# Designs tried in a protein design chat: VHH binders against Methanogenesis regulatory histidine kinase FilI (filI). Part 3

Target 1, 167 residues: Methanogenesis regulatory histidine kinase FilI (filI), of Methanothrix harundinacea (e5kk10r474to640)
Amino acid sequence: RDRLLSASAAASYSLLVNYDIDQIIIDVLQLLGEAVEADRAYIFENQTVDGEVLMSQRYEWTKGEVEPQINNPVLQSLPYHPDSSTFYEIISRGRPYVGLVKDLPESERAYLAPQGIVSILIVPIFVEDRLWGFIGFDDCHRERFWSNGEISVLQVAAGSIGGAFIR

## First folded at step 18 (VHH; from k4 with T53D)

Design m1
Fold by ESMFold2, look of step 23:
Structure m1 (fold): chain B 167 residues (1-167), chain A 121 residues (1-121)
Amino acid sequence: as target 1 above (167 residues)
Amino acid sequence: DVQLVESGGGLVQPGGSLRLSCAASGFTFSRYHMGWFRQAPGKEREFIGAISDSGGSTYYADSEKGRFTISRDNSKNTLYLQMNSLRPEDTAVYYCAASKYWTDYYEYDYWGQGTLVTVSS
């Protein structure tokens, strides 16, 4: 959509101007989250601890009175379970993970449903060919359809975010 | 045996209307989101729109311009496409498809064989 393309371009520009990176990322999440009419937008970062890859939520934007998850300890140091996880299988290949929570495997629903999520889109972020983390969008109110055109634009935005972390 | 069977295609004059049906069997129809696609000769398959498993939500691709309406009847295991104000550009084979996911990003799980719609004078 025109609005989403404009938001993606503005986000890419903001990431280049190089002031307080943490606040710039929050502003980018707000810009993208509003453009797709999401209730939450967030970024998880991967870290390897004792040989195991773990994901942790690092940034979040929420719309209005939607319950924030940034302080939820369940979303810190969370393992992917890479040998059995549909989620990991999809995003590690560079593919978005998308759909209604009710349609997802039980293991993933266990983390998503308590957050009040009805529809989710996750786009992986790669840095130098490694899965650095991901950006996600929640709709907590409606069965939101995520179109291929919309997802494709957000994949470009995820690349810009990854570029900002290359250092 | 999963089966999706489209019907209702044929020759129609410009400005006319057609109602396509898609009869489903061999799977739990009410648990699947349904979509309509079309493919004109020599072109890529084009997404028209989708309707959620309950029928409570619909999504239409920007290209259809508001002339088409998707509906479903879960008691009859049937999906419908009402097409109005048809134009020669709507000439294509029309396919119904079923997906477990509410998106057009992933390949759909089940596909019909298609029904030909020809719009010409």
Scores: ipSAE 0.602, ipTM 0.805, lowest interface PAE 1.2, mean pLDDT 88
Fold by OpenDDE, look of step 18:
Parts: sequence; C-alpha cells; structure tokens
Structure m1 (fold): chain B 167 residues (1-167), chain A 121 residues (1-121)
Amino acid sequence: as target 1 above (167 residues)
Amino acid sequence: DVQLVESGGGLVQPGGSLRLSCAASGFTFSRYHMGWFRQAPGKEREFIGAISDSGGSTYYADSEKGRFTISRDNSKNTLYLQMNSLRPEDTAVYYCAASKYWTDYYEYDYWGQGTLVTVSS
C-alpha cells in the first residue's frame, strides 16, 4: 500500500508540473498500473453523440505479456446503454466499479471476457461535476481483490487526472 | 430465509488458537464470496479477510500478521476462520458475511449474528 500511495503522489505531481498531458497520462498509467500490479491500465473518455453517451479508450498501458487493446475498434465509440447500463449507473454516481468478470452481468462479460480479463477495477474520472470518463485496471490471470484502501488511493489519482484535463 | 450462524467462539488464553465456523443457509453459498469481520467494544468494525466463492482465492488485511486463515467447504455451506497465536487485542465479536462482489468496498449482502472471542489470561 505504501508503494501505491507513493505512486499516486508522484502521479499527481507529474500531472501538475508537466505540459505534455498525453505523455504524462501514459506515464501515470504505467506508474499506477505497476504499483497495483495490474496487467493493463487504461483511460476511457466519454463523448455525447446524438444524445447518446459513448466511451472510447484513449490511453493504455500493458505489462507486456497481455495483448494491448488500444487498437481494438470495439472499444471506440462504445455505447454504455444498454449493455453496460449497470456500469454506467455506478460510475455516474462517483462510485468505483469493482468485481470479477464472472460475477458481472452477462452483457458486460460479453465485452470483457474476450479480452481475457479476470478481475477489473474502474474508477470514474470527473472534470468539475461532469463524468469525463474513467480509469481502469485489469488483472488477466487471477481473481484480484482490490481493497477499499487501494481504491481510495486510486480515486485520489483519478481526481488528479480529471484536474489535469481542465488545463 | 437467509441465515449465517457463527460458532466456535469462547474464552482462550493468550497464545491459544480457535477455529470459528459459519454455517450458511437460505442462499446459494457457492455463489457468494465470504468474509470475516470483527468488532471490539468501542471500536469500529474491522475487516479480517475474505475468500472467493470457489475458495480459489483469499485476501487478508495487513493487520492479520499471518495468524489467521480463512477456508470454506461449499459442500457443507460452511466458512471457517482459523485463528492462531491469539492476543488480548483480538478480543471481539466475530462476524461472517456474504458478498456477491470480490471486494471490501461494497457492503456485504448478508451478515451473521456474531460470536464472541475473548482472549484473556
């Protein structure tokens, strides 16, 4: 946990002092991903198109043995509804989405299982009071338990990321 | 009706061991992740650890110091907590709980009535 706290603090600092946001985000994903020993870390951005909220993967870090999904077209302009409605409801309220893929609704498993994800943690990113997107962490090999303590640290990091996008 | 019933609590001397059991009924036990909690008088409820629905994974809070072991027998709808090297500060009411989610962030869905463990010389 101390490692994660340090990583989160470092990430927050980087987001404040650096000018190349895109590169910093990737570095932050790696930093946090490694700190929590995730296989993948990623950021999705929300966009509203014709009244529908869509999510698109914008950034990704992978540990190396896991296939990157940054070029997966399925993860671009993906609607929340109806397949990920439960997910959307949870993160829209500012809550993390945590669980084993096998425990998630079937409609959500349909997207996550093909990616080899076993355990997933999603933390919403807000810009001001608007849901901007989310940061995610995948474990592709074990039933990963994310503790409330870990989640809290990552929520702070997510807040810092959101703040960086305001600039 | 859902029911979780803890047993095995009692008085034990420092350095002693206890094995708690939690008997589950009224729900599909094998589809729930199970956790152990404890609450000492005047203190907040504390998460001890959890075991996944299949029993394939366990997680322990840092405070456990390797003294506690959680296991389960899905054929008997029973959850276990093996406690070794008990200390006076382990005195508390111990609760078992069931959750559909593999985390301690969300509230657990079902709770037992608790069993008292007293560690005293």
Scores: ipSAE 0.829, ipTM 0.913, lowest interface PAE 0.5, mean pLDDT 94
Fold by OpenDDE, look of step 22:
Structure m1 (fold): chain B 167 residues (1-167), chain A 121 residues (1-121)
Amino acid sequence: as target 1 above (167 residues)
Amino acid sequence: DVQLVESGGGLVQPGGSLRLSCAASGFTFSRYHMGWFRQAPGKEREFIGAISDSGGSTYYADSEKGRFTISRDNSKNTLYLQMNSLRPEDTAVYYCAASKYWTDYYEYDYWGQGTLVTVSS
């Protein structure tokens, strides 16, 4: 937990002082991903097209031999509704989405299971009062327990990321 | 009706051991992750640890690692908390709870009424 706190603090600082946002975001994903021992860390951005909210993966970090998903077309312009409605409802209220993939709604498992995800933690990213997107962490190996303490730290990091996008 | 009934609480001397049980009914026990919580007088409820639905995984709060062991018997719909090397600060009402999700962030779905554990010389 101390490692994660330090990583989060470092990430927040980097986001504050640097202006190369794309590279810094990737560095932050790696920093946080390693700190929580995730297999994959990523950021999705929301866009509204013709009245529909879509999510697109914009940034990704992967550990070791884990297959990246950054070039997966399925993760581009993906609608929340109807398959990820529960997920959208939760994060739109500013709450983390956390759990084992096996415990999630079937429609959501359909997207996550093929990626080899066992445990998932998603933290929404807000820019001002708008849901901008989310940051996610995947464990593809074990039924990882995400603690409230860990989640709280990552929520702070997500806030910092959101703040960086308006600068 | 969903029920979680804790038992095994009581008075124990410092250094002693106690095993709590939680009997579940009214829901599919094997499909829920189970957790133990406690609340001491004048303090906030705190998470002790949890065990996954299959029993294959456990998680403990840092403060309780080493002394407490959580287990379950899905054939008996029962959750257990083995407490060793008990201390006066372990005095609390102990609660078992059931959750659909493998985290302590979300509120647990079902709660027991609790069993009192008093550690005193």
Scores: ipSAE 0.849, ipTM 0.922, lowest interface PAE 0.4, mean pLDDT 94
Fold by OpenDDE, fold request of step 25:
Structure m1 (fold): chain B 167 residues (1-167), chain A 121 residues (1-121)
Amino acid sequence: as target 1 above (167 residues)
Amino acid sequence: DVQLVESGGGLVQPGGSLRLSCAASGFTFSRYHMGWFRQAPGKEREFIGAISDSGGSTYYADSEKGRFTISRDNSKNTLYLQMNSLRPEDTAVYYCAASKYWTDYYEYDYWGQGTLVTVSS
């Protein structure tokens, strides 16, 4: 937990002093991802097109031999509805989306399981009270438990990311 | 009706051991992750640890890691908490709870009535 606190502080500092968020965000993902021993860390951005909210993966960090998903076209302009409606409902309320993939709704499990994800944590990113997107962490090899304590720290980090976008 | 009934609580001396049980009924026990919580007088309820639905994975809060062991027997619909090297500060009402999700962030779906553990010389 101390490692995560340190990583979060470093990430927040990096976001504060660097003006080019696009260039620094992968380093932030790595810092946080390694701190929580995730296999993947990523950021999705929301976009509204014709009244529909879509999510697109913008950034990704991967550890080891885990296959990156940054080039997966399925993760671009992906509608939340109807398949990820529960997911959207949760993060829209500012809550984390967390659990084992096997325990998630069938429609969401359908696209997460093929990615090799065993345990997932999604933390929403808000910019001026608008859901901008989310930061995610995947464990692809173990039934990782995400504690309230860990989630709280990552929520602060997510807040820092959101804050960086309005500078 | 869903029921979680804790048992095994009581008075124990410092350094002693105690094994709590939680008997589940009214739901499919093997499909739920189970957790142990405790609440001391005048303090907030705190998470002790959890065990996955199959029993294949466990997680413990940092403060309790090493002294407590969580296990389950799905054939008996029973959850266990083995507590060793008990301390006076372990005095609390201990609760078992069931959750569909592998986290302590979300509220657990079902709760027991609790069993009192008193550690005192």
Scores: ipSAE 0.906, ipTM 0.948, lowest interface PAE 0.4, mean pLDDT 95
Fold by OpenDDE, look of step 19:
Structure m1 (fold): chain B 167 residues (1-167), chain A 121 residues (1-121)
Amino acid sequence: as target 1 above (167 residues)
Amino acid sequence: DVQLVESGGGLVQPGGSLRLSCAASGFTFSRYHMGWFRQAPGKEREFIGAISDSGGSTYYADSEKGRFTISRDNSKNTLYLQMNSLRPEDTAVYYCAASKYWTDYYEYDYWGQGTLVTVSS
């Protein structure tokens, strides 16, 4: 827990003082990903096209031999509706999306299970009170329990990330 | 109707042990993750730990690691909390709860009425 707090603080500081946002985001993902012992950490950005909200993976960090998904075209311009409607409803209200993949709605499980994800935590990123996207953490090995304390720390980090995009 | 009924509470001396049970009915027990909570007088409710639906995974709050053990018997629709090396500060009403999610961030779906545990000389 202390490690995660330190990592979050360091991430927030880096986002505040550095100007190369793309590189800093990747560094932050690695920092947080390692701190929570995730297999993958990533950021998706939302875009509205013709009235439809789409999500696209923009940044990714992977642990060790985990296969990166940054170049996966399926994770670009992916609509929330209808298959990820529950997910969208949760994060659009500023709530984290957390749980075991096996417990998630079938339509969402259909996308996550093929990626080998066992446990997932998504924290929304807001920019000026608008849902900008989200940061995610995957565990592909164990049924990880995400505590309220851990989630709270990562929510602060997500806030810092959002703040960096309006600079 | 959904019911969670805790039992096994009572008076115990410091250093003693106690085993709480939680009997579940009215829902598919084996499809829910289960947790234990406690609330002392004048204090906020605190999370003790949880066990996954299958019983394959457990999670404990840092403060209770090593002294408390959570288990379940899905064939009996029963959740257990084994408490060892009890201290006066463990005095509280203990609650069992059920959740569809493997986290203590979300509110749990069902709650028991609680059972009082008093640790005193």
Scores: ipSAE 0.857, ipTM 0.925, lowest interface PAE 0.4, mean pLDDT 95
Fold by ESMFold2, fold request of step 25:
Structure m1 (fold): chain B 167 residues (1-167), chain A 121 residues (1-121)
Amino acid sequence: as target 1 above (167 residues)
Amino acid sequence: DVQLVESGGGLVQPGGSLRLSCAASGFTFSRYHMGWFRQAPGKEREFIGAISDSGGSTYYADSEKGRFTISRDNSKNTLYLQMNSLRPEDTAVYYCAASKYWTDYYEYDYWGQGTLVTVSS
C-alpha cells in the first residue's frame, strides 16, 4: 500500500501542474496500474448525444502482452441503460463498482468477459457533480481481491483526474 | 432463517493454536464469499481475510499474514480459521461473514454472533 499511496501522490501532483492532459493521463494510468499490479488501467469518458449519455474508452495502459482494448469498437458510444443497469446505479451515486466478473449481472458480463477480465474495479470520475466518466482496472489472470484501502486511495486519485479535466 | 454460528473459541496460552469453525445455514453457502473479522476490546472491528465462494482464492490483511489460514468445506457448509502462534493481542471476538462480492469495501450481507478467543500470558 505504500507504493500505491506514493503513486497516487505523484499522479495528483502531475495532474495539477501539467496542461497536456492526453499525455499526462496515459502516464497516470501507467503509474497507478503498476502500483496495483493490474493488467489494464483505463479511462472512459461520457458524451451526451440527443439526450442520451454514452460512454467511450479514451485512454488505456496495458501490462506486457495483455490485449489492448483501446481500439475495440464495442467500447465506443456504449449506452449505460440507466433504467436497468446496476453498474449505472452504483457509479452515478459516486460508489466504486468492484468484483469478479462471474459474480456480476449478465448484461455487464457480456461486455467484460470478451475482454478476458476476471476481476474488475471501476471508480467514478465526477466533474461539477456530474458523472464525467470513470477509471477502471482489470485483472485478466486471477481472482484478484480489491481491498478497501486500495479503493479509497484510488477514489482520491479519481478526484484529481476529474479536477484536471476541469482545467 | 439465515444463520452463521462460530465455534472453537476459548482460552489459550501464548504460542498456542486454535481452529475456529463457522457453520452456515439458510442460504446457498457455495454462492457466497466468506470472511473473518475480529474486534478486540475498545477497538474497531477489523478484517482478517476472506476466501472465495469456491475456496480457490484467499486474501489476508497484511497485519496477520502467515499465522492464520482460512479454508472452507462447501459440502459441510462450514468455514474455518486456523490460528497459530497466538499472542495476547489476538484476544478478540471473532466473527464470520458472507458476501456476494470479492472485496472488503462493501458491507457483508450476513454476520455471525462471534466467538471469544482469549490469549493469556
Scores: ipSAE 0.706, ipTM 0.859, lowest interface PAE 1.0, mean pLDDT 90

Design m1
Fold by OpenDDE, fold request of step 25:
Structure m1 (fold): chain B 167 residues (1-167), chain A 121 residues (1-121)
Amino acid sequence: as target 1 above (167 residues)
Amino acid sequence: DVQLVESGGGLVQPGGSLRLSCAASGFTFSRYHMGWFRQAPGKEREFIGAISDSGGSTYYADSEKGRFTISRDNSKNTLYLQMNSLRPEDTAVYYCAASKYWTDYYEYDYWGQGTLVTVSS
């Protein structure tokens, strides 16, 4: 966990001192992703179009052993409803979405399982009390347990990311 | 009705070993991840570790790695906690709990009443 704490601190610092967030965010994802030994780390941004909230993957880091999803058109302008309604409900309340894919609602398993995800952690990103999007971590190999402790650290990192986007 | 019943607690000397059992009934045991918790007098409840529904994966809190082993027998609807090299600071009420999720962030769905473990010379 010390590694994660250090990574989170480094990520937060990087976000504070670098003006170009787009340039540095991948490095942040790598720092955090490696710290938690994830296969993928990514950021989705929410957009409201015609009254519907859509999520789009904006940034991605991969360990190199899994297929990147940054160019997957399915992950662009993807509506939360109806298939990811439970997911949206959880993160909109500021809570992490966490668990094994096999334990998630059927509708959510339907699009996560094909991506090879075994264990997933999603941490919401808020900007000025608005759900801006989320940062996610995938393990595609093992039934990774996400602890309360490491989730808390990543929540702080998510807060730093949110703060960086309003500069 | 859902029921989790811990057993095996008692008095043990420092350095000793103890094996706790948790008998589950009233729900599909094999579909739940199981965890062990403990609460010492005057302290907050502490997560010890967990075992996945199939028993294929385990996770332990950093403080308990190496001394405690969690296992389960789904055919017997029973969860186990093997504790070795016990210390006075391990004195606590030990609880088994069931969760639909593989994390200790969410609250566990079902809880036992606990069994007291006292480590004292």
Scores: ipSAE 0.904, ipTM 0.948, lowest interface PAE 0.4, mean pLDDT 95
Fold by ESMFold2, fold request of step 25:
Structure m1 (fold): chain B 167 residues (1-167), chain A 121 residues (1-121)
Amino acid sequence: as target 1 above (167 residues)
Amino acid sequence: DVQLVESGGGLVQPGGSLRLSCAASGFTFSRYHMGWFRQAPGKEREFIGAISDSGGSTYYADSEKGRFTISRDNSKNTLYLQMNSLRPEDTAVYYCAASKYWTDYYEYDYWGQGTLVTVSS
């Protein structure tokens, strides 16, 4: 995917040069989301509250008329549910989480299906060896296949995003 | 108890065609996405493409665009690879594989033993 490689390089340059992370992140999501032809691209941030890790959607880009989820209250302060889902197990080990929503465990489908998601890719973001959050991509229309090559490039981009949050 | 058995390999001349089959047993075939891979001697295994559990979606790696066609028949528990315009560079052992996930990023759950395709002279 030449467009994805070009978009990842441009995103990495922007993240390294600029210190205003909020200003740049939306542009990065658009660049990456367009390159992979996703319907949504987003970033969740983790926060630990009284020893419990919660995830909250912080940034979102949507393609055209796709329904935004940035104001969906279900996606704020959301527990990972490690006893009833494999999501945390996968991403906390640094592995992407990918597939068709219909193929995923029911506990995870409960949050994904109401958003109209057909195919999903989640790439974890680590800061200082901790799971800071993740970047995600949705296809809301088709059974979109996520190739190893695309995922590998997006893992590099997620590392650049993590590096920017250290600063 | 799970088995994937490839067949249809052999010697074929450059420019020729070959149809590979993969017979599945021991699991619910219609609930798995299926993929084709190949490995030439001394090279890394290469993803060729995949077909969704229903057969409604296909994906082909960029290197295989236009010459190979993946299909499946869920009533026969069989996966197919039609290969056209074969070249010596297509010489490899061809494997079918099954996965619960629509991607080639995760290790596939089940693998066949492979069938050798030789394209020469």
Scores: ipSAE 0.708, ipTM 0.862, lowest interface PAE 0.9, mean pLDDT 89
Fold by ESMFold2, fold request of step 25:
Structure m1 (fold): chain B 167 residues (1-167), chain A 121 residues (1-121)
Amino acid sequence: as target 1 above (167 residues)
Amino acid sequence: DVQLVESGGGLVQPGGSLRLSCAASGFTFSRYHMGWFRQAPGKEREFIGAISDSGGSTYYADSEKGRFTISRDNSKNTLYLQMNSLRPEDTAVYYCAASKYWTDYYEYDYWGQGTLVTVSS
C-alpha cells in the first residue's frame, strides 16, 4: 500500500529530524495508526527490575472517541512470564504477534479483551540487540486482517523508532 | 489425518471463468480461517486472499483487481475460489490453506497439494 509506505517513510524522517522524542513518538503513532486505520496505536517500554523484565505502556494514540488505555494501571509494570508466555516467545525472537483476540491464548485474552480489542498487531522494537519494547495497533470494531505487506512495513518503522531511542 | 484437497483446476481460455473447491477433512473446519495462494512457474508463492472461520470476513491481497471471490460452506467443509476474467498471467498452481490466525504473516497450519490452472488458447 502506497499510503502505508509513505507514512512509514514520513515517520522515519520525523524521528531523524526532531529532538523532542515524547511528542515525536505521539505524532508517529498517529501517522502510522491512521495509515493502517487502527483504533489505537501505542508503545510499551521494557524495564528490568531485580532480574525480571516488565512492560509498561508509555505512549498512546487513539482514534476519535475510542477509550484510551494510557492510564490503565494493569498495563504498567506487567510481567512477561518468559518461561511460559507465547507472547514473549514470539516477540523476543523478533517476530510480530498478530491475530484476533478470540484466537489467542486465555492468559493473553485476559489483558486484551477488557480493552475492547478485536484484532491486534504487535511489532517488537529492538535496541542494541535487546528487546526494548514494542509498538502495537488495535482494531476495536472489526475482525481486521493484518497482511504480510503491512507488517513488513511496520517492522521497518519499528526499527526507526528503536534507532531514535539510541539517540 | 488432516487433508485439504483442491479441485476444479484445468485448462481455460483467456476471459473465461473457473471455480476451485477445497475439501477439508481431519480437523474442525469451522474453527479455522482459510486462505488461497498461488504459485506461477518461476515465481514465489503469492497470497490471494482469506476468509474468516465463520465466513463473516474476507480479505483480498492488493494485487487482486476484484476478479476473484472467496467463499466457504461450513456445513460441507468446503472452501471456494471463483475466478473470473482469467488471463494468461493467472496460470499457476492454486493452493488452499488453513490457519488459526487471521493474517498471512505466519505460515499456515495445513496446506493442500494444489490444483493447476492454465489460462491459454
Scores: ipSAE 0.713, ipTM 0.858, lowest interface PAE 0.9, mean pLDDT 89
Fold by ESMFold2, look of step 22:
Structure m1 (fold): chain B 167 residues (1-167), chain A 121 residues (1-121)
Amino acid sequence: as target 1 above (167 residues)
Amino acid sequence: DVQLVESGGGLVQPGGSLRLSCAASGFTFSRYHMGWFRQAPGKEREFIGAISDSGGSTYYADSEKGRFTISRDNSKNTLYLQMNSLRPEDTAVYYCAASKYWTDYYEYDYWGQGTLVTVSS
């Protein structure tokens, strides 16, 4: 956890002092993903189209041999289904969405299992009290436990990321 | 009627060992991840570690420093905590808990009433 705290501090500093946001975000995803020993780290951004909020994957870091999902068209313009989605219900209230894919509702498993995800952590990113998007971390190999301490640090990092996109 | 009942607590000398048990009833034990927590006098409740629903995965909080082992027997609906090299600072009430999710971030669904462990010479 000292490793994660160090990585989060470095990520927050990098986001504050640098202005090439696309490269900074990739570096931040790598730094955080390595610190938590994830297989993927990624950011989805929300977009409103005809009154409907859609999510699209914008950035991704993958560990070594793990298959990237950045070119997966299923992960572009994907609706939240806010009236029936446990996922939306949780993250729109500012709470992390976390657990083993096998333990999650079928509606979420349908999108997560084809990506080879075994364990997932999603931390929402808010900008001006609106759900801007989220940062996610996948373990594709193990039933990885996500601790409260790790999640709390990553919530702070998500705030720094939101701040960088405002600027 | 859900119950989690801890047992095996008591007085033990520093350096000693204890094995705690947690008997579960009223829910499908094999579908729940299980955790151990403790609360020392005047302190906040502290997560010790967890074991997955199948028993195939374990996680230990950094604070236990390798002295504790969590196991489960799904055929007996029982969770265990083996505690070795006990120290006075391990004095606490120990709780078992059950969760649908493999994390300690969410509030656990079911809780035991606790068993007291006192480590003193």
Scores: ipSAE 0.717, ipTM 0.860, lowest interface PAE 0.9, mean pLDDT 89
Fold by ESMFold2, look of step 18:
Structure m1 (fold): chain B 167 residues (1-167), chain A 121 residues (1-121)
Amino acid sequence: as target 1 above (167 residues)
Amino acid sequence: DVQLVESGGGLVQPGGSLRLSCAASGFTFSRYHMGWFRQAPGKEREFIGAISDSGGSTYYADSEKGRFTISRDNSKNTLYLQMNSLRPEDTAVYYCAASKYWTDYYEYDYWGQGTLVTVSS
């Protein structure tokens, strides 16, 4: 939709011209989250600890009274389990992870359902050919359909976010 | 073993209506989300819309402009597409497809062979 294209363009421009990454990322999450009418938008960052890649939630925007997850301790230093994770298999190859929580494997449902998520979209963020982390969007109320068109726009936005972290 | 068979295509005058059916077999129909696609001559296949496994949710691509309605009957393993106010640009082969994911981003798992709809005077 035009709203998402406009929001993605505005987000990309803001990331290009500003260097206060922490505040800009929050503004970008709000802009994109509102444009797709999500309940939460967030960014996870990867860290390598003793040879293991762990993910941690670093930034979050929530709509209205939706319960924030930014202080949820289970979402910090969380291992990917790369040998048994459909999630890791998909995003590490640069592909979006999309669907209704009820349709996902039990291992992913165990983390997503307690957060009240009904429908999820995850777009990986690569920096210098490494999986730096990802941006995610939750719908906590509806079986929200994620279209190819909007996912493609959000993939471009994820690239802009990756570019900002290089700077 | 999996089969999706579209029917109900044919020649219709502009402004007319047509109802397509898609009969499913060889898989648990009620566990799959279903979609309709079409491919006009010389064009890429385009997504029309989808209906969730229970039938409780629908999504329509902007291109159909509110003239089409998707429904399903899980007791009959059948998906439907009601098309109204048909125009010559709706001329295409129409396909039903099944997916385990609620999106049109991934390739659908199963596809029908298509039914031709021609809108012409």
Scores: ipSAE 0.710, ipTM 0.858, lowest interface PAE 0.9, mean pLDDT 89
Fold by OpenDDE, look of step 23:
Structure m1 (fold): chain B 167 residues (1-167), chain A 121 residues (1-121)
Amino acid sequence: as target 1 above (167 residues)
Amino acid sequence: DVQLVESGGGLVQPGGSLRLSCAASGFTFSRYHMGWFRQAPGKEREFIGAISDSGGSTYYADSEKGRFTISRDNSKNTLYLQMNSLRPEDTAVYYCAASKYWTDYYEYDYWGQGTLVTVSS
């Protein structure tokens, strides 16, 4: 946990720099991903198109042992509804979405299982009190248990990320 | 009617061992992750650890690593907590709980009534 706290602090500091936000985000993903020993870390951004909220993967870090998904067209302009409605309800309330893929609704497993994800943790990102998107962490090998303590630290990091996008 | 019934609690001397059991009924035991919690007098309830639905994975709070072991027998619908090297500060009511999710972030779905463990000379 100390490693994660340190990583979160470092990430927050890095996000205060305004040179290259894209590179900083990738660095932050790597930093946090490694700290939690995830196989993938990523950020999805929400966009509203014709009254519908869509999510698109914008950033990704991979440990190098798993197939990156940054170029997966399925993860672009993906609607939350109806297949991921429960997921949307949870994160829109500012709550993390965490669990084993096998325990998730079938409609959500349909998107996650093909990616080889075993355990997933999603933390929403808010900008000015609006759901901007989310940061995610995947474990593709083990039934990872994310503790309340770990999640809390990552929530702080997600807050920092959101803050960086309004600077 | 969902039921979780803890047993095995009692008085034990410091340094002693105790094995708690939790008998589950009224739901499909093998489809739920199980956890152990405890609440000492005047303190908040704290998470001890959990075991996945299949029993293939376990997780323990940092404070309890090494002394406590969680196991389960899905054929008997029973959850176990082996406690070793018990200390007076381990005195608490111990609860078993069931969850659909593999985390301690979400509230557990079902709870037992608890069993008292007293560690005293």
Scores: ipSAE 0.848, ipTM 0.920, lowest interface PAE 0.4, mean pLDDT 94

